# VH-VL binders against Exosome complex component CSL4 homolog (exos-1): the designs that were tried, part 2

Target 1, 208 residues: Exosome complex component CSL4 homolog (exos-1), of Caenorhabditis elegans (q9xxd2)
Amino acid sequence: MLAETLVAPGDKVLDAIGEYRMGKGLYEANRRIFASVAGFVNVYGFRDKSDNLVQVIEVRRSEDQLDNELLPFHGAIVTAKVMAVGLRFAKCDIISIGDKVYKKRFSALLPKKKLRPLEPELSEPFKNFVRPNDYILAKVCEDAEIKDKFVLSIAEDELGVVLCRGRFGEPMQKVDWNTVVSTRTGKTEPRKMAKVPQKCTLPTQSVA

## First folded at step 4 (VH-VL)

Design s16 (from d12 with light chain T94Y; framework fv_dalutrafusp)
Fold by ESMFold2-Fast, scan of step 4:
Structure s16 (fold): chain C 208 residues (1-208), chain A 120 residues (1-120), chain B 107 residues (1-107)
Amino acid sequence: as target 1 above (208 residues)
Amino acid sequence: EVQLVQSGAEVKKPGESLKISCKASGYSFTSYWIGWVRQMPGKGLEWMGIIYPGDSDTNYAGKFKDQVTISADKSISTAYLQWSSLKASDTAMYYCARFYDDSYGYFDLWGQGTLVTVSS
Amino acid sequence: DIQMTQSPSSLSASVGDRVTITCRASQSISSYLNWYQQKPGKAPKLLIYAASSLQSGVPSRFSGSGSGTDFTFTISSLQPEDIATYYCQQSYSYPYTFGQGTKVEIK
């Protein structure tokens, strides 16, 4: 499967748009966001004309996927899925670059030292930042200790978790930069949430 | 010595509860994952799940999610695998193993195994 | 789940022979593949990690290669103490699945 968030027309994607801009394949009814097409939910970041990172949520079909012609490159903002968390690294699959979704998986590492800026040694566990099956916005970067692999960072405020699920598979709602709440149980969990800049306007249904 | 020592063999009847242990020594218990692997008689290895003792974060293989509970007590450097109600199909050798994930993940240290026999 | 398929399921070889075991993943796992040795009645032992890295203390006759979906494990000169079942394991994504095992016996 391309994503665990496979949806059909009429499925509820979000209880509220929040800080996302609505992309393709979605519609709004009674302030709730629904899928208008069958496919998988994708979140990506794009730089606006003022170089602000804007988070876009959309539903993509398999027919819209890239043939891996544009590889991830240093400095690119990508969407990745956290596959596993380890002692010093999380293993991730790169899903898309900007608004272009890959057909093939690209393996990447998210080092613990690239979870927060200006941290010489991070003592907090990975689960306070990202957990398996979370979707993240991350920057492709270099690391002298890691060769022959893509390396990701979520240290910048605009990067981090964009979609995550609770214990029962329910969507989680962002509370603040480091907290999400279960839409089912009302209980909170820590996450490093990607921040939308204050200069970005909440969307109606389209991306210009 | 860096080692994992598991509790002794168990003989149980269907419906009984059981909790087996894996005691770590010689290393920082909270800095490594502990995984549990099942091996049914004459069969191969099956990954059951993993726990990070430092914060009790867990991940289970789908078929074991509702069958067992993995836990850890960092005050005594011990991980546990528990059944609320055993079945004959739970008869197997159970291994605990330390999972080291510093760029790549692998089991670099294994316990001796705990044989669990469930029969009526 | 990522399925790991080993080939052959069993083999018999003579002391000094070159033995090769193959492991195939149902999807790309990059280099996140490990090889373990299990001798009769014993716990498994790590031999190779990250597809090709030899674990400390393991004899140099053991080696691994491959990436993506196809991986190979080789014993360059089989010794009597190498009688065991060998397992591959992917650690790319949960659950960290094992292959079914390859039993190596002496003729």
Scores: ipSAE 0.000, ipTM 0.461, lowest interface PAE 14.5, mean pLDDT 82

Design s17 (from d12 with light chain Y96W; framework fv_dalutrafusp)
Fold by ESMFold2-Fast, scan of step 4:
Structure s17 (fold): chain C 208 residues (1-208), chain A 120 residues (1-120), chain B 107 residues (1-107)
Amino acid sequence: as target 1 above (208 residues)
Amino acid sequence: EVQLVQSGAEVKKPGESLKISCKASGYSFTSYWIGWVRQMPGKGLEWMGIIYPGDSDTNYAGKFKDQVTISADKSISTAYLQWSSLKASDTAMYYCARFYDDSYGYFDLWGQGTLVTVSS
Amino acid sequence: DIQMTQSPSSLSASVGDRVTITCRASQSISSYLNWYQQKPGKAPKLLIYAASSLQSGVPSRFSGSGSGTDFTFTISSLQPEDIATYYCQQSYSTPWTFGQGTKVEIK
């Protein structure tokens, strides 16, 4: 399923369960995830009480959108869409922060040096990590060379591409941390995929 | 004066090596990319590759990555395009150009061109 | 790779005429399109960047418009010194690619 894909109640969103946290607008049946409401598929991340990054998939209605009330801030985990890839920067639009989707997109840059840990010198082109129209989970950071602009990083294992499309607009399926496969052609493409937590459990009891 | 000045015309035989230059002046050489663009006789423009002199990071168009080497020497503000073994099909005008890539990318300053003729 | 196709390949117009050249990308490139002018025997010169932004020092008779896959370059009143070949170029994704060029001549 693709980000911002319109779904209706009963539409299948995912074939697997257990490695990710289910958000609102979804239900499980026969080990598969379905939409329980009409809306848009969204993926977001947040830090839990133990500071672990948790990825959540949900179906969101337009009335849930945040109207620029909370700006992206240093250290925030955001969902962004890759708009264009240059030589040292990919140009992105920030779509959401945590579980809140912005009504207005914020421009951001994803530097090539923030694609992998320790800012190594990369001989690989951007297309081995992200491509235009990919949706990424990224951390807002500061960069001494970039001022007056939001800067993103996908260097951590839990960050990277969460949803992407193939040449014909088909969904791509994650194979491993650096590979996706076309659901239409069966051909593989490189991407830096965001790692889904191995363990995704909710509290079995609520605290008053 | 902000300018890029390229080395003079070259006449070579197939199999010979060649290194042409592009000298920058009037701006911070290490703050902009320098790209190379080929124009075969009577044909259009074709991007070959680009280098960031500040750290020597390079990016090549696929068909040229195995044909040429792009390098830069920041001590003399000069970029280079090099062939280990020329072919007759390398006959063309070669331009160096400064590329600005902060928000939108574009070639805003061009060298005068170096004509390379490869014939027996 | 993104293919850029220009139309027409050549045109002839009179001084003072409005000249329009189009450029089509094989996929959406948003507004990441540049226009260059190349006079005979000379290096190319940047005229328009980001689809519609006029480069400093370039006469206002030159303009650009469009987004996505379809782009237009216009000379509002053709002057003798405008005789040249014009190229579009996408900077959306590497490798950078140019259109085949449009040769503009005076009648």
Scores: ipSAE 0.031, ipTM 0.569, lowest interface PAE 5.7, mean pLDDT 83

Design s19 (from d12 with light chain S30Y; framework fv_dalutrafusp)
Fold by ESMFold2-Fast, scan of step 4:
Structure s19 (fold): chain C 208 residues (1-208), chain A 120 residues (1-120), chain B 107 residues (1-107)
Amino acid sequence: as target 1 above (208 residues)
Amino acid sequence: EVQLVQSGAEVKKPGESLKISCKASGYSFTSYWIGWVRQMPGKGLEWMGIIYPGDSDTNYAGKFKDQVTISADKSISTAYLQWSSLKASDTAMYYCARFYDDSYGYFDLWGQGTLVTVSS
Amino acid sequence: DIQMTQSPSSLSASVGDRVTITCRASQSIYSYLNWYQQKPGKAPKLLIYAASSLQSGVPSRFSGSGSGTDFTFTISSLQPEDIATYYCQQSYSTPYTFGQGTKVEIK
């Protein structure tokens, strides 16, 4: 979560209701979604009792950033920030798990082989899937070669990029499962987008 | 002791085959890439390619893709660089180096080098 | 392929001098830039990785800076044992490429 990406009560968060599940700190008016509290927009997912990935959008108060009670665990769906991309791994920081935002980020690795399901090793570069500073919805998993860090996967259709910025810091908008477009330049960039009922330009309002 | 030990100097004639080795010790051989770097006499460093011994995944510089084969044997923690038919232009010092890819990537451990001389 | 250009090709300086070498990439490589030292007759040695991170065991007189396309390597106080050729190397994309090298000599 970007510290300068804040909303105030009454700020519009999304243009339409019914394309996502509403969490805390939001209200609907005239079929649009607004913040009911001051805070930052957060997107998270969790697997319900039937193993369905439930995607939720909410507004978190700054005080909620002190929550740090549950460690990432196998099978958990987390929100992570991509810090850097390498040859076989991308380095990520885990930001939140479900509706809980960590006070301290946890280091994690996203292996290239966990960008897509069960197929020959990818010849495509990381930048076709994720780039530094992207926020992703990912599943915590195991890898025999990685012992000192959490391991993430975005291979499932419901996982991937949920928020990204262009080269000028402008919000990017989802076009389809593998494409985003700059709201400033109109140019497209590749990304593996998570199948969530939301726009990748969250939040739509950041500062007044 | 964490180290890479390369095979000794080679003197060959054009058309001959050659396979040089790089033996790793002191670390998990399958957890790091091994790269090969060429240095022609009096010239700079030139990256040839890399291999991940854990699954034999390779990546070559285009110039070297049809010139050499990079391989590894996990059972003896050894990487190889091989030519099917040497040319005089292959005369150079060849280094193997461990490539650590923790997101940024860098060569943090180097072998002592193998001098290959190809002349008629 | 990404081209790496170093400047200068060679330099001579006195013990205690501040030495600066620059490296330019033909396209943005973010912070994916490493610096190596090669002494005569020896294998290269990693000094700096990720543009500015000092490798363990390397003296603090060595430092790196920069991002994108322009990078700088500095020896704050040159010592006799620093006589070597220094190479920058990008690890942003394959094929990985080295600069042509900068030869550093003591006067």
Scores: ipSAE 0.013, ipTM 0.524, lowest interface PAE 7.8, mean pLDDT 82

Design s2 (from d12 with heavy chain D102L; framework fv_dalutrafusp)
Fold by ESMFold2-Fast, scan of step 4:
Structure s2 (fold): chain C 208 residues (1-208), chain A 120 residues (1-120), chain B 107 residues (1-107)
Amino acid sequence: as target 1 above (208 residues)
Amino acid sequence: EVQLVQSGAEVKKPGESLKISCKASGYSFTSYWIGWVRQMPGKGLEWMGIIYPGDSDTNYAGKFKDQVTISADKSISTAYLQWSSLKASDTAMYYCARFYDLSYGYFDLWGQGTLVTVSS
Amino acid sequence: DIQMTQSPSSLSASVGDRVTITCRASQSISSYLNWYQQKPGKAPKLLIYAASSLQSGVPSRFSGSGSGTDFTFTISSLQPEDIATYYCQQSYSTPYTFGQGTKVEIK
């Protein structure tokens, strides 16, 4: 299935939510990012020559989708959508692996203990990290308690939320590693935001 | 037999403390969540909170966070719901129910209920 | 919090009738919706989970459908033992919330 966010040429994609490297299907005008082609918005990560996790935002056409022949594998960085938040696990759909977007989604679980490093008894609620409909960069990993499902982690600093929306469907803008602000209401919400390497940062617009 | 057995009915006065129990049998107690659901007389179902007995992780509905404590003792496969100071508005039937969270989430096994009456 | 609204609040039908109850969520919950039956004086019982999956041991006359915000529960041929209050419940996000219930009575 395509991501729910479909765009047409000229549609505004980003007001600087997160700080990404621009991929294909996008152009910049007046510090705003617009779609240059029709398709769906995707964010993915890849390791560069220096092992930095580079975050890329792009617009993909349906013809660019990967047939589900390459399964997610341990250690892979994937883009996933948070579908529902449970008590011990959030339920996610894997959308892409690196620059390859899947035609059919893979079900995955994001355990509460893999939201931060070395915190098996994390007491904070999921809503302080991820919420339903958030898009995340996550690492595929193994969990002894879970079989027959992919397991995700966002514990590393470079992983976490890359795109999210507020109550009215408005884009949220990154304030810092744990805070986003509504572009409509100016109110803040907690999220664990994926860190963008300093050398790959798009300019951020002021909301003042 | 897979079942949840709750403690008996309670009649209390405002200000008193109370702890009711829910004993599980016939399944792995630490593999499922136990939730608590309130039903005021003549009213519908209201979720209060839930506990994972394996590590005592809890999640509460906001309005109950400061009113009750949910706990579990895995050595005797028993979950608890506790009030430090009861109010007349706590008069209700209280159900415990088993919850499986790994796929879709649902309450598939229910206790028989504990009726709590709080009056002066 | 996600609010769940059921319609109707009550209904009376004859044995053999098709009964339909609807449930609406204040925001999209995908297919994370369950239906429970509560007979007078008894604990609730799970009938349908994941919007349309029939729980083991539950008669096939019960069914569910829908996704997103609008859901339907159907009893294809009402039986006397089906006198009960029926509740929908979302398991999409905490706090978990129930609809207000629909009381089903036999004429």
Scores: ipSAE 0.014, ipTM 0.578, lowest interface PAE 7.5, mean pLDDT 84

Design s20 (from d12 with heavy chain D57Y; framework fv_dalutrafusp)
Fold by ESMFold2-Fast, scan of step 4:
Structure s20 (fold): chain C 208 residues (1-208), chain A 120 residues (1-120), chain B 107 residues (1-107)
Amino acid sequence: as target 1 above (208 residues)
Amino acid sequence: EVQLVQSGAEVKKPGESLKISCKASGYSFTSYWIGWVRQMPGKGLEWMGIIYPGDSYTNYAGKFKDQVTISADKSISTAYLQWSSLKASDTAMYYCARFYDDSYGYFDLWGQGTLVTVSS
Amino acid sequence: DIQMTQSPSSLSASVGDRVTITCRASQSISSYLNWYQQKPGKAPKLLIYAASSLQSGVPSRFSGSGSGTDFTFTISSLQPEDIATYYCQQSYSTPYTFGQGTKVEIK
């Protein structure tokens, strides 16, 4: 059960906190993570006081969604869902900025040249980095070739896939920075996984 | 009928230019990649590069990047492989193949091949 | 570039024999490995994709297994029409590379 999943108090969100820091709307019991409020599961990133990008998992109530008051801006870290993979661009929907979830989704493009910090055009296919329905932490950036759309980058080590599913809809578990494993089949798949700092299993209040 | 039909055999001299074709029919040309594979006489298969006809995005094996150009014309469902200046070492069978990238990626449909002979 | 090495380079077997070909990648390619059959004078034909998935229309005597760096391709009961060269190919990252091929001949 993860990502945009509707939950009620007492519903299990995760079997273990793993790579995430606990945000609001969650509690831990018997080393499992449960919802403390009714809402939907969200993952977001924020820069802490030391400029480390932290991944936070939380449950948001529908009334907590932004009403178009804060737009994505250049340099912002956002959570986005990969909607479709093309050959030069992946099409994404921006879901949240920091701990603020949008009421409406914003369309964005993830260019192939912004999958890694390499300047030469990337020769690897998108499937080695992101796939449709993956959730990513990404940085909003500028691109001279793209007009009237948000542009995302996952080139930095702290950016990339935070949640993904396998062929059968099963959860995937991170093995390392470029590998996930199916919890159903045991087979590995490539992904560019977002790097996470050390985490705490206790519920914490969100940093603005 | 789903097929890739390649142009006929070519006999050329070193230094000449050449452009060979691969015409697709029976499927959505812009929904699949087209790859090019070289097979030198008596040797194995070598992947040269791929193109996505929908936007003409290309990806080449490093060995072939400076040797050939891959292009496509989606209005006539045809992909091309071209040389500006042929060498005797370009003598080979050239295959075009449809590449389906549905998470795993594989060549599921192949052209019949175009034999290119370069000799003085 | 990822290098693909097949073993053996050639083999001779009798009709009805079990034939096994191996393929090794120079780095982990997960399950992004395909197997192709090329009969003399013909274009290659896809037999197996994603290491173990049988292509539609391909006889069930052909199978594949493995993950990571080591892969096997098996013909459970060799038939006369199976005389061909077999190639593995990785589709994990470009350039997509083929093994050198294994020539299968019938005694």
Scores: ipSAE 0.007, ipTM 0.466, lowest interface PAE 9.9, mean pLDDT 83

Design s21 (from d12 with heavy chain S31D; framework fv_dalutrafusp)
Fold by ESMFold2-Fast, scan of step 4:
Structure s21 (fold): chain C 208 residues (1-208), chain A 120 residues (1-120), chain B 107 residues (1-107)
Amino acid sequence: as target 1 above (208 residues)
Amino acid sequence: EVQLVQSGAEVKKPGESLKISCKASGYSFTDYWIGWVRQMPGKGLEWMGIIYPGDSDTNYAGKFKDQVTISADKSISTAYLQWSSLKASDTAMYYCARFYDDSYGYFDLWGQGTLVTVSS
Amino acid sequence: DIQMTQSPSSLSASVGDRVTITCRASQSISSYLNWYQQKPGKAPKLLIYAASSLQSGVPSRFSGSGSGTDFTFTISSLQPEDIATYYCQQSYSTPYTFGQGTKVEIK
């Protein structure tokens, strides 16, 4: 499921919660995750008490969207959709900042040099990191050469792809930090996946 | 003078191999992409692919990926377009063009074109 | 792949006329659209980039506008040397695609 993908109560969102923390508008049945409300699927970054960035998945109603009251700012962690992959830049739309989803999408660029730390001459193709329609957790940053545009980075380990689809539109499942597998074909594809701390305990797995 | 100079016209038979060239001068060859654009007789422009000479990174239009090879030799500031086996349908004017890829992307400098005719 | 459709395919106008060509993308391409001029027997030449930015050295009678899916290219006062085929091109995503071209002729 992708952000802005409309769901109705009972629609399946995920085959398993995986490394996500379950947010609002979702419920678990037979270890699968379903929508409990009508709305759209959203993923955002949440800083836990130990300052670890964890991924939260939720279903939001359209009326819960912000009206540009909190603009993306330098250093902010945002959720963005990869719209198109160019040669040195991926074109992205910023969807949300934390748990607040924007009514208006903000255009942003993800430079190839900000896919990994300290590699301005990165030789690997974009497709090994992100692809069109991927949803990413990214940090808003500065680039001296780029003005009048938001610039994103996924270079830090905690940043990267949080949701993506295969060639048939099927959900992809995270295997490790750089690999996803098709839930339909079983074939693997490279992606730079946002890392979740190994000690993270998901709420749906805990018992009172 | 900033320019791209392409090799001369070619007349070939089906099945023959061909490599045409695009020589850059007047600018830093490794700081820009070089793209190739096909124009069949009486038809419009069709993008084939592009190469970054600094690291030989390439990107092809799907229909051309298995038809041609794009390469570059940065020591002589020259880009190449190559066919292993020409077909009559490859008859066209081929342009190389410098691509400026900041945030917007555009072809700001064009070679004069190489006419390739493939017939028996 | 993003399809680019131009209208009209050809037009005839008089010197001094205002000429307008439109270009439509099959999906939103923001402002990542360029316009090129190709005179008979010559290589294309960049006129407009980023939908509305005039390339250095290009006469001010050429202009572009639009965003998203609908774009317009205008020659405010047609000159004899403007007789050419004009192409739009999206640079939003690979593969880069051109419109089919609009041939501009003098009456």
Scores: ipSAE 0.020, ipTM 0.545, lowest interface PAE 5.8, mean pLDDT 84

Design s22 (from d12 with heavy chain G35N N59Y; framework fv_dalutrafusp)
Fold by ESMFold2-Fast, scan of step 4:
Parts: structure tokens; sequence; C-alpha cells
Structure s22 (fold): chain C 208 residues (1-208), chain A 120 residues (1-120), chain B 107 residues (1-107)
């Protein structure tokens, strides 16, 4: 079970860097991405000068965690972990906002109606979009029916699953906007993957 | 029709070998793990082990690792639980169950059970 | 191995009563806890997964809550067909361990 995002030095994080920008705590060997420090895997996004969403993957130590005085706010892009999926909502924990990782996670809901733009009566099941233990890049939004919890949306093209694992705990690789493949079995699974601009693979960054 | 169908009840003597089966239908057999669970008469559920039929990868509870062998045959979508030498203490109901979604993991589909009675 | 301690071992209640069963893990298992119902002579049936998610087709009177080490299963209004033994199970790590079960009877 990989419910925790904890890794130790030498643990494989990804089979290839793909569309991510390398952050701290990672190294590349034989085109595979490994943890160089003990900590937890974090993926976050930020908008660059041209308003493009850039995705960064890193490993953070616990002492780098943000105190929970900075709350998620409407319109913010956050990284969240899907905890459970129901019929109308997925339950998520907000892990980070931008490049800042929370010390204590915030509960949030991802409504089925916010999986795609302009589809309030989406007929496809949650499993075609997100699954428990997936990391998602999501926008904090408002919902008239939900007042006591943070509400997330992955409806925009740039939002969606950024990191997920297969049945054996292996990293999954993005194939296209709606498909991932197991690095262990070669089997595909549906997911709504976060869109990133086509860019050259960035050089790996050595870490302290 | 998505189902797991187990083999019929067995009555055996101590020392005999036994292989019971769990046949899957209605879904991709090689895409889901299969669990084996023991329930002794009047007792609770005990997890024995799990197999991924796609590559025969197995995990056992320590108590059962030296007692049973779990295997699968992809060509006939069937999982097996076997003993080389039965003991009276193996008398129990045995269930197979499909493991769904490894992220949280739960047993969403169960066989009807195979009653194994071991007596002289 | 993670030990699951379930309480009570048995209970008797009347139709319409609220029934509560608790389950404690020997270490934190986050929300990786499932609840199963087993009627006499039948295979177990999944009711709740991921601590609080109701399985499709299961009546809304069944619910689960908790995280970490302490979990609760509730039947809001006991019905005659709910007479069964209920089991919690952790799916955080192998071996996947079950609680000892709670036998629910009508008095």
Amino acid sequence: as target 1 above (208 residues)
Amino acid sequence: EVQLVQSGAEVKKPGESLKISCKASGYSFTSYWINWVRQMPGKGLEWMGIIYPGDSDTYYAGKFKDQVTISADKSISTAYLQWSSLKASDTAMYYCARFYDDSYGYFDLWGQGTLVTVSS
Amino acid sequence: DIQMTQSPSSLSASVGDRVTITCRASQSISSYLNWYQQKPGKAPKLLIYAASSLQSGVPSRFSGSGSGTDFTFTISSLQPEDIATYYCQQSYSTPYTFGQGTKVEIK
C-alpha cells in the first residue's frame, strides 16, 4: 500500500521525467527518476510569464512543510491526493499550494460535475478520471451546495492526475490525456491526465 | 455475469493432498488479484494470501506460507489453493475473493466457498 | 503484522435501534479499512470501503467513519435482514487482517 507518499533515498519515483520539471530531492539514473533524500513526493504547478501551467516534481523533507496558517483560497492551483471515490464526490486531501507543502492536510471534495467543463450530468464513472491514491493538480473553487469544505475542480484542460501508482505500487506513465500505462505490467488504465505543453525534457537537478 | 465459482465440498483424511479451485468469469482474470480466506467452523475470517494471475506473483500470510500453495491458470481463468499434506486443523470453509483497486484495496466479489473437512 | 481489535464480540438489539461497532488498528492505517457483512451460511459481502465509502447497492442505513487507528461502523436503524456477523479489515499492508467479528442478533 502506497497511501503514504514517503520515499527513501534510492526509491524509484518515475520511469521517465516526461512532462515534469525536476525539482529538489530527485536524481536521474538510466532515464529513471529516483529519490535522493528521505521525504515525500510532491507535485505542484505554477503559471509562468506566458500563463502556461508548469508542473514540477520533487521530494520534500518533513521540516520543509508549511504551517497551516496559509489556507487554500479560491482560484488557487493546489496539489491534492484522492483519498476515496463515491458516486457524486471524491474525497481529497489538499497537500500543497504552489511550491509550499502543508504540514497538516486540508479535507476537500472533488464533485463529479467538476471533472469536465459544462457537463453537470456526467455519465462516466469516477474511475475513468481519478482513483484513490492519485495525486491531482486542481483548482480551488466555490460550490453553492458545499459550504463547510474546500471544493476542487479538474475540469480545465491543464488540470487532472499528475502522479499515480498501479496495483504493485509501481509508477504509472502518461500515454495521453486519458490514458496511463503500468511500468511493471504494460497494462493501460483510464485517467484524466493534467495537460502540459509539449517541451523538451528538462535536465535533472542534483540535490543536497 | 461477473462471478467467482468455487469447487465443491471435500472430505479428506489427514496426510492426503488436495487442490481446490476458484473459476472467474465475466471480467479480465489477469487484471485482478485473487485472495484466499479461511474460516474455521464458528470462527472469524483469516486472510491466507493473494495472487496476481497475470504473472503469478504471490503474497502469503506468515501463518500459511509453509502450509499451502496458491497458483493460477490463465488459460482457464482459474485460481487454486492446494495442500501437500492435510491436517485435521485444516477443516474450514475456504473463500476466494477478487481484490479491487489496489490504492485502497477491498474484496468486492466473493466465491460461494468450499467446505473442506479433514477427519479420519 | 497489523492487529485489528473489534468490539463488541456480540450484541443484541431491537428492530429500529442504532447499532455501533468499533474497530482499532495496532498502528495507523490511514483510511484503509473495509467493513464486510456475513449472513449465516453465506459468503461475506462488502458494505463499506476506504473507511467511509458506501459500496454500490448497499442500503444507506450503513455507514463508516474514522481514520488512523480508530474506526466506527453504524447501522442507523436495524432491520431483521441485518442479522449477521460484521468484520472490519485493514488493506493498508499485507497480510490483510480482519477483526474477530461482531455478531449482531435481534433480542
Scores: ipSAE 0.000, ipTM 0.425, lowest interface PAE 18.5, mean pLDDT 81

Design s23 (from d12 with heavy chain G35N N59E; framework fv_dalutrafusp)
Fold by ESMFold2-Fast, scan of step 4:
Structure s23 (fold): chain C 208 residues (1-208), chain A 120 residues (1-120), chain B 107 residues (1-107)
Amino acid sequence: as target 1 above (208 residues)
Amino acid sequence: EVQLVQSGAEVKKPGESLKISCKASGYSFTSYWINWVRQMPGKGLEWMGIIYPGDSDTEYAGKFKDQVTISADKSISTAYLQWSSLKASDTAMYYCARFYDDSYGYFDLWGQGTLVTVSS
Amino acid sequence: DIQMTQSPSSLSASVGDRVTITCRASQSISSYLNWYQQKPGKAPKLLIYAASSLQSGVPSRFSGSGSGTDFTFTISSLQPEDIATYYCQQSYSTPYTFGQGTKVEIK
């Protein structure tokens, strides 16, 4: 299920929890993850006690959404959906800030120069990093060239794609920092994946 | 003008090869998926497979995996559906359709169809 | 594979009637369901996507509802130009599958 996918109680969200920490509105049955409430699927970043960014997946109800009360701000970690990919930037919609989900989507740009750290020119196409309909963890940054728009960066290794689907809507599973694999076909695709350290206490029991 | 234009009707005998085309115009051909859908005479719609023209990545419905090849030539914005050896049961209308993915996915643009008749 | 079953297979109604077609998925597909209209000799046309969203340019008399496994397509006031076969289609996972179609005729 992609973030903001509308679900009803009993709808399947994931075939397995993977690297996500399971949040509210979900339950596990027969090693699969289902929605326990009506709402939309959301993924957000949570910083643990060691300041590591952890990915949380949950189902949120519309009544839990913010309505312009807290605007995205410089330095904030947000979840955004990639809407379209251009030559110099991808167009994104900001979905949430931390564990708070917006009612209104905020337009943002993800410049090609902010896909990787310290690269003056990037010749690789966007599709090796993000594709339309991917959900990303990104940092809101200031760009002197784009002053009146939210600008996102995924250059830091803890940022990047957190949810994506294969060409046919199947969930993709992270293999490493630059690779995902189709849960259906076993075929790999390039993506710049958000780095989530595997900790011994993160939910291994949820998929057993 | 955003459109998909398919090649003309074909009449073939069993065992013959065939390649039909779907030419895209008015949009970025390499940014959208192209699907092939079959409709046998008097029957419903059957999804056959899909291609991403940007890198020619394909997937097929199991029923069609060994029967057809889907390909694309991005230099002329054209997708193809090919049979190495036609059967009478391949007689059908074949549609190409663009997959528009806004999180849900749907076929928003369709070609006019290519009628393929296979008879001895 | 996900099987899609439509009901009824055909129906006849009068101009101005409310027409309802149902579609059932063999497993939960959330809201990943589309409705298409196909007139004789023509390619299918998208009417409804994401179970309930009306495609741009499509008359408001067409609507969709449902989630999970059970979906409904409605024409609130049947017009002569609505004579066609209607198909539901799941886009939840490949292979994408269509219902068998419902033929709508004017009596």
Scores: ipSAE 0.000, ipTM 0.454, lowest interface PAE 14.6, mean pLDDT 81

